# VHH binders against Rho GTPase-activating protein gacQ (gacQ): the designs that were tried, part 6

Target 1, 189 residues: Rho GTPase-activating protein gacQ (gacQ), of Dictyostelium discoideum (Social amoeba) (q54sl6r67to255)
Amino acid sequence: GSLPFLFEEELPTILVQTIDYLQLFGLQTPGIFRENGSLASIQSYRSLYDNDKPVNFPPHEAHVVASLLKAYLRELKVPLCTFEHYDMFIACESIADEKVKVELLKKVIAHLPPFNRKVMKYIFSFLQKVVENSNVNKMTPDALSIVFLPTILRPQANTDLEILQFTVEDSKSTKTLMSSILLNYDEIF

## First folded at step 23 (VHH)

Design x3 (from w4 with Y105W)
Fold by ESMFold2, fold request of step 25:
Structure x3 (fold): chain B 189 residues (1-189), chain A 126 residues (1-126)
Amino acid sequence: as target 1 above (189 residues)
Amino acid sequence: EVQLVESGGGLVQPGGSLRLSCAASGFNFESSYAIHWVRRAPGKGEELVARIYPYSGSTYYADSVKGRFTISADISKNTAYLQMNSLRVEDTAVYYCARGYDEIWGDSTYSIFDHWGQGTLVTVSS
């Protein structure tokens, strides 16, 4: 997909359409963002977006739409958190004092390109609703950190296998970063 | 501390059956984690055999075991099971229970594991 920056600062169509769908049909879905939808369906929708064709999601496709959103974010040429800030995000996890961690996260996020910060704010506002429904969907902040953070935060790598390998290893050391952002959303954004 | 303890392996004739158990502690099956059975045959790499998300009941099976093996979970006992029927010599392996989840990268699905059991040996021979 395209880089997120647009001259009129519009959010990407795929981002808005997937999040709108998930707000209506995905918040009560058990394991949303952790369980996968059909790979064939995901690739079919991706092809439609790539060719600027109309996309209409039928009901009961929450796992497919959640998987599509994750795939969109993962496949950005430059991840949402950027390569330049990767080490700064990773370093925040090592901070034991939660208040100090949150203050540094706020500063790191404030230094992202403005459009990236806008997109992060939009996504995390939605993910707060996922967490608010965790009694039903069973996706705690920590569960979301494990499965969603790798889609927006990754190091530079040369192959898909290297990316996956780094993601698995770094996810163990960054599993609470997203939780800290979600639980302190108003302070950070 | 998260622990996974396998049991139920042994020596079985071709065509026989075994049931493997994976008793978990340090986390709850009510969580959104998946439980996997992975096997390593002598002189070969690891093969994902089956996976279940216990809360939802969603399952996956490798083509090599479809129709012969059944994965299940008992949330109240925090235990997963692999029922292995119609066993063949090529099913001979050490079977591991692993916690994690499945993820789609590009055109493939990968399993990501953060905790492993010690394994239980299954030998299928005449």
Scores: ipSAE 0.484, ipTM 0.764, lowest interface PAE 2.4, mean pLDDT 87
Fold by OpenDDE, last read:
Structure x3 (fold): chain B 189 residues (1-189), chain A 126 residues (1-126)
Amino acid sequence: as target 1 above (189 residues)
Amino acid sequence: EVQLVESGGGLVQPGGSLRLSCAASGFNFESSYAIHWVRRAPGKGEELVARIYPYSGSTYYADSVKGRFTISADISKNTAYLQMNSLRVEDTAVYYCARGYDEIWGDSTYSIFDHWGQGTLVTVSS
């Protein structure tokens, strides 16, 4: 089942708790968001959240929590960057001029549903901190474009496999989008 | 430019051992990428053999090679290795090293690659 009360006025508990945890224990973890936690652990925590049970993460489960966050975002019926805006984000990727790209990104993000924009702003604020620690955690903007961006920006598809295939076949990395958003956070949000 | 070059393949008898090397250039093993060994037997599809994240030492092995193969990485040499012991005839294949990472989609884990080596042939025969 889907998490209850998704995309209401308040930030989802799973989002707040996972990000809070990762700010404490994930920023200095090599391979955060790249390495996966155990599927069983991820599913266990997901079940707890789905049933509105209290969740406490131990200090040594950064990969699990990071994977949980990714899974949560990925499993949304509609991605954070909505399907209707997907093409516009992709169009931004193809823009060579950084200033023009940033302006367009600003516009696209401004046209997202208000709650989606709020969540995106919240997530990217955290991702800035992740990148600031890239010397240790290895999460450069390019890396995040590969392992994180697809969780919030993806085309319409019927199955996860189709999405995966699309991601693999798309030789054009969205590396520039992540960097552009992170480096121009204050201007965009 | 990212390059991966395999070496160490050859002919070996059943029960024998080989050590494959994957020399990487164009990127640092301290990055977040994993190195995978993938093999393709004649007339068969690709099979993931083992994976390592060099920076952390985190490893994965296919069930078919657990207890017999060991994947390792030397960051200082930017080289990954596959120690193959107790080789079997069914281990005969071209072995490739690939740069990438593993990702969870739904209830499954997938390996995603962006660069491959040329491969090295391992033949196990009496």
Scores: ipSAE 0.859, ipTM 0.928, lowest interface PAE 0.5, mean pLDDT 93
Fold by ESMFold2, fold request of step 25:
Structure x3 (fold): chain B 189 residues (1-189), chain A 126 residues (1-126)
Amino acid sequence: as target 1 above (189 residues)
Amino acid sequence: EVQLVESGGGLVQPGGSLRLSCAASGFNFESSYAIHWVRRAPGKGEELVARIYPYSGSTYYADSVKGRFTISADISKNTAYLQMNSLRVEDTAVYYCARGYDEIWGDSTYSIFDHWGQGTLVTVSS
């Protein structure tokens, strides 16, 4: 016999709520994930989530919601790509042959803990929709590599300043990593 | 190859005006990148003056220049501008055009730059 699997219950609420909102209201927003929402609004929503209070996003807050999603991912105790696999992801960028790079990315992603891979698949499925609207929102795969990848891939660090320093440094060495994943989504996932 | 070329600097008296230009090549302003004006005064570090996202039109100004400076962009010319009015001696600096974006981290906003121009000197003196 078969046992039903309730996938919806495995994803964090903030992740689902922000992505659902952005699929409805954010895909046409110029510079989504690169431009920031109001810091005060972002902090207000973060406080609501931190205190387990209900959150309902009004329309026209796409930059705030995108910023909140990035903050959530950035603040995970262990990043989505994990500390263990960090060096392997960085090494993939150094591979000149795109076909070889994609095959190794597939293997590294398959080696992630199963839940991390599931969340990553969910996020990248959504980011494909962002890229599909890049004629309007101007967020190409390369742009997402610069601004989004640091939220899910970072080395171990002890302070927020160190984390920022590493993410800035690593963006220079991971310029096309997300584009390789996004453009080869079906092969990788 | 991304290139940023500043122009429009010079000598001006206090209270005067200048307009700086930043002509870009190797990428289009019809993109999600920001253009920043950053200045370096003699003996001082770098100060972010203003930033625009040309495609969306979103702008930011440092408190030291609010009400006096205006940043703008012309997408068709791939050029950004900084109109500087009511200039003061403390505005004396080399002004750089830089491409990048702003990022929120914790409770602060940081500017991240990947390309810089050569700079244009603005001297405000009587």
Scores: ipSAE 0.658, ipTM 0.858, lowest interface PAE 1.5, mean pLDDT 88
Fold by OpenDDE, fold request of step 25:
Structure x3 (fold): chain B 189 residues (1-189), chain A 126 residues (1-126)
Amino acid sequence: as target 1 above (189 residues)
Amino acid sequence: EVQLVESGGGLVQPGGSLRLSCAASGFNFESSYAIHWVRRAPGKGEELVARIYPYSGSTYYADSVKGRFTISADISKNTAYLQMNSLRVEDTAVYYCARGYDEIWGDSTYSIFDHWGQGTLVTVSS
């Protein structure tokens, strides 16, 4: 039987456009992903994307766009790092040996759905650039572990409050994952 | 070790002013963290009063204190301040400074803290 044409699922437009914008305007923005943009603006853009309307980000909205990206990722029914793999990611955090940790991370990420892995690779490529500019934007791997990682890695929960609670608790449990992935990007992806 | 130490609290009459200080150590204000002032009045829960990202100067104020309170930060001193003017009896509370950041979840903004000071008592009474 002819292998069904694996339609290479294209990256979501919102993901591509927000990251493209942030690569231009966000990398040099202090507090990117830490400091929030206007909620109203975020919601406005979200509405546009939800309705397949064209979106054009003006200059000086890096915080809005960053927040939009975070919101998009966070609001996925299933996080980029799927619920199924959450425990494995957390288990990686507890590994003291970096080589072993990286190997396990590689395996876990490899077991993600192919599209999820593709998206993750895309995002983390961008995040590497963010970290490279941490002297200006202040987004160290540790900072990203706190403010970004929870958008793609979270436990299954029934309410936003629960998710938030877990996020706060898990921030202690995921301190090194971002760094490990970013520093070993080529090995992992 | 991250430490936050509040000072400047005391007794003041309605309409008076106080300036609170939050001296931070163990981390740099040039980091991406925010400093929050949170107060707890007797018999009430915690209320976010104000927040500043020292590196950018971005501030937030609760509606209850807008126009009366001013939050600021001196990076060189690694100290945050809360200038409280036109104090009211309802401003009576223990004021805490906290390190953290604000996060948007859905249609709401939440403050997330990882370190707190011991607090300083502000009493507004005639």
Scores: ipSAE 0.860, ipTM 0.928, lowest interface PAE 0.5, mean pLDDT 93
Fold by ESMFold2, last read:
Structure x3 (fold): chain B 189 residues (1-189), chain A 126 residues (1-126)
Amino acid sequence: as target 1 above (189 residues)
Amino acid sequence: EVQLVESGGGLVQPGGSLRLSCAASGFNFESSYAIHWVRRAPGKGEELVARIYPYSGSTYYADSVKGRFTISADISKNTAYLQMNSLRVEDTAVYYCARGYDEIWGDSTYSIFDHWGQGTLVTVSS
């Protein structure tokens, strides 16, 4: 027969399933990604994914699914933006000229590991849809940057307590990075 | 820029009622921000009392005040309220209005604040 398919690294199941759900049911949800779903529900779904069990999201769980997506990204051993590039991303935040900031962001993102860049492109394509619906969901680019950026960008640290402390402090200082990426998606990706 | 101005504190007897107001400027309640009421009793740490997301209407109450306090918001006035009924001596505190949101991290929920009001003193005493 035919030459077998060459495999490629597939997007993680949890990423695809949560984003598919949110594209259908979450775009009009007030405060999506800022308001939380039930902690008990989130923990239950995490357990299913951790044990490779089937997951099927019932209707009206947009906050749970959004919280689950954030938890998945936050819990990666190496964050999506990587530890290696952390300082470069932080440096971009301090650039006052938006055009210069966007050009540097494009360079930093282009130098991420290829799989990380692929996942970032996929996630930010979806987040653009969230922003497009901000007149209803009230998640402006800046609001989304505040709540979502800590899930993909963190410094290397020794303990969970150190990570939490850095995340709280960095959310105060990195509020515009994601909004710059979202508003300039086509140029950056 | 962003300002939160509390009012409505005072001296009341146990079992009485007070209504606190938090007038906001520099941002719109028709947004995804939450408004929190946080209290600090003399010599004590801070305690989250209640939280509302004014646009969605979602609320939270600490167990210590549930059933006695009601948080609400008027988007047209850009003002949040805390109706405090059946007041007890242990409710004595400076009450602060704070803007922010709640976040889940691991097995816990945390409140994150980026702006605070000046506080208003509530004293519950015979």
Scores: ipSAE 0.651, ipTM 0.854, lowest interface PAE 1.5, mean pLDDT 88
Fold by OpenDDE, fold request of step 25:
Structure x3 (fold): chain B 189 residues (1-189), chain A 126 residues (1-126)
Amino acid sequence: as target 1 above (189 residues)
Amino acid sequence: EVQLVESGGGLVQPGGSLRLSCAASGFNFESSYAIHWVRRAPGKGEELVARIYPYSGSTYYADSVKGRFTISADISKNTAYLQMNSLRVEDTAVYYCARGYDEIWGDSTYSIFDHWGQGTLVTVSS
């Protein structure tokens, strides 16, 4: 699916259901968001959501559900952080002073479309819980910067391969953004 | 500093066996990273051979090596291995270990690496 229009207030069902599931089963799963689930399973669930069919995730399918969440976010026509604000997020990474960085991040995020901001706030609240369990699930802020952040923050590109290429390059330049946002969640959101 | 060092390469006859080692330093195998074996044969491009997430033991094998190669990891030694059995002439290549992970983009899976070893040459010849 896609994110609803900016004026919609309800979070997408796929987002709520995947995150709810992951809060129960994903937080204690080693390699969550790093290891891939079955592509076939991911596609199957995607099809169900696309056809407004009921979806029930069985236990022990955290990698599939995590991959489904990433795929959903990645495949949005416009990424959650938008193309418009991409450069500003990247600029934040280059700021050495954490306080200044956080202030700028706060401003950038505040200027996101209201619904995007809402979704981002929702996701990062969940990601805080993921990081809190990093001893088990291996998802440090640095790890999330690599495997998750690119799903919501990416430059405009024509193909997935191009995005992948940029992701590799951007991973070098966005190492601290995830940490900065997570550690200053209450101030930023 | 992250470092990967391959060893165990050499000359072997067809049907023979070799065991490659990838000694890692600067990071812990208990991290979320995977270790990949990638080979480059003369005149050919890079080919993913096998991958393991050491912390979980999850493995992947290329079709070309399934049933013949076994990837493993010893967390206590921070070392990954590639046991190569029933070697063929077409297995001749420089074998690299790389730290990274696999990612799904669209309908395809890609391997993303951030560190490479220097490689070790495996020559299979009569």
Scores: ipSAE 0.864, ipTM 0.930, lowest interface PAE 0.5, mean pLDDT 93

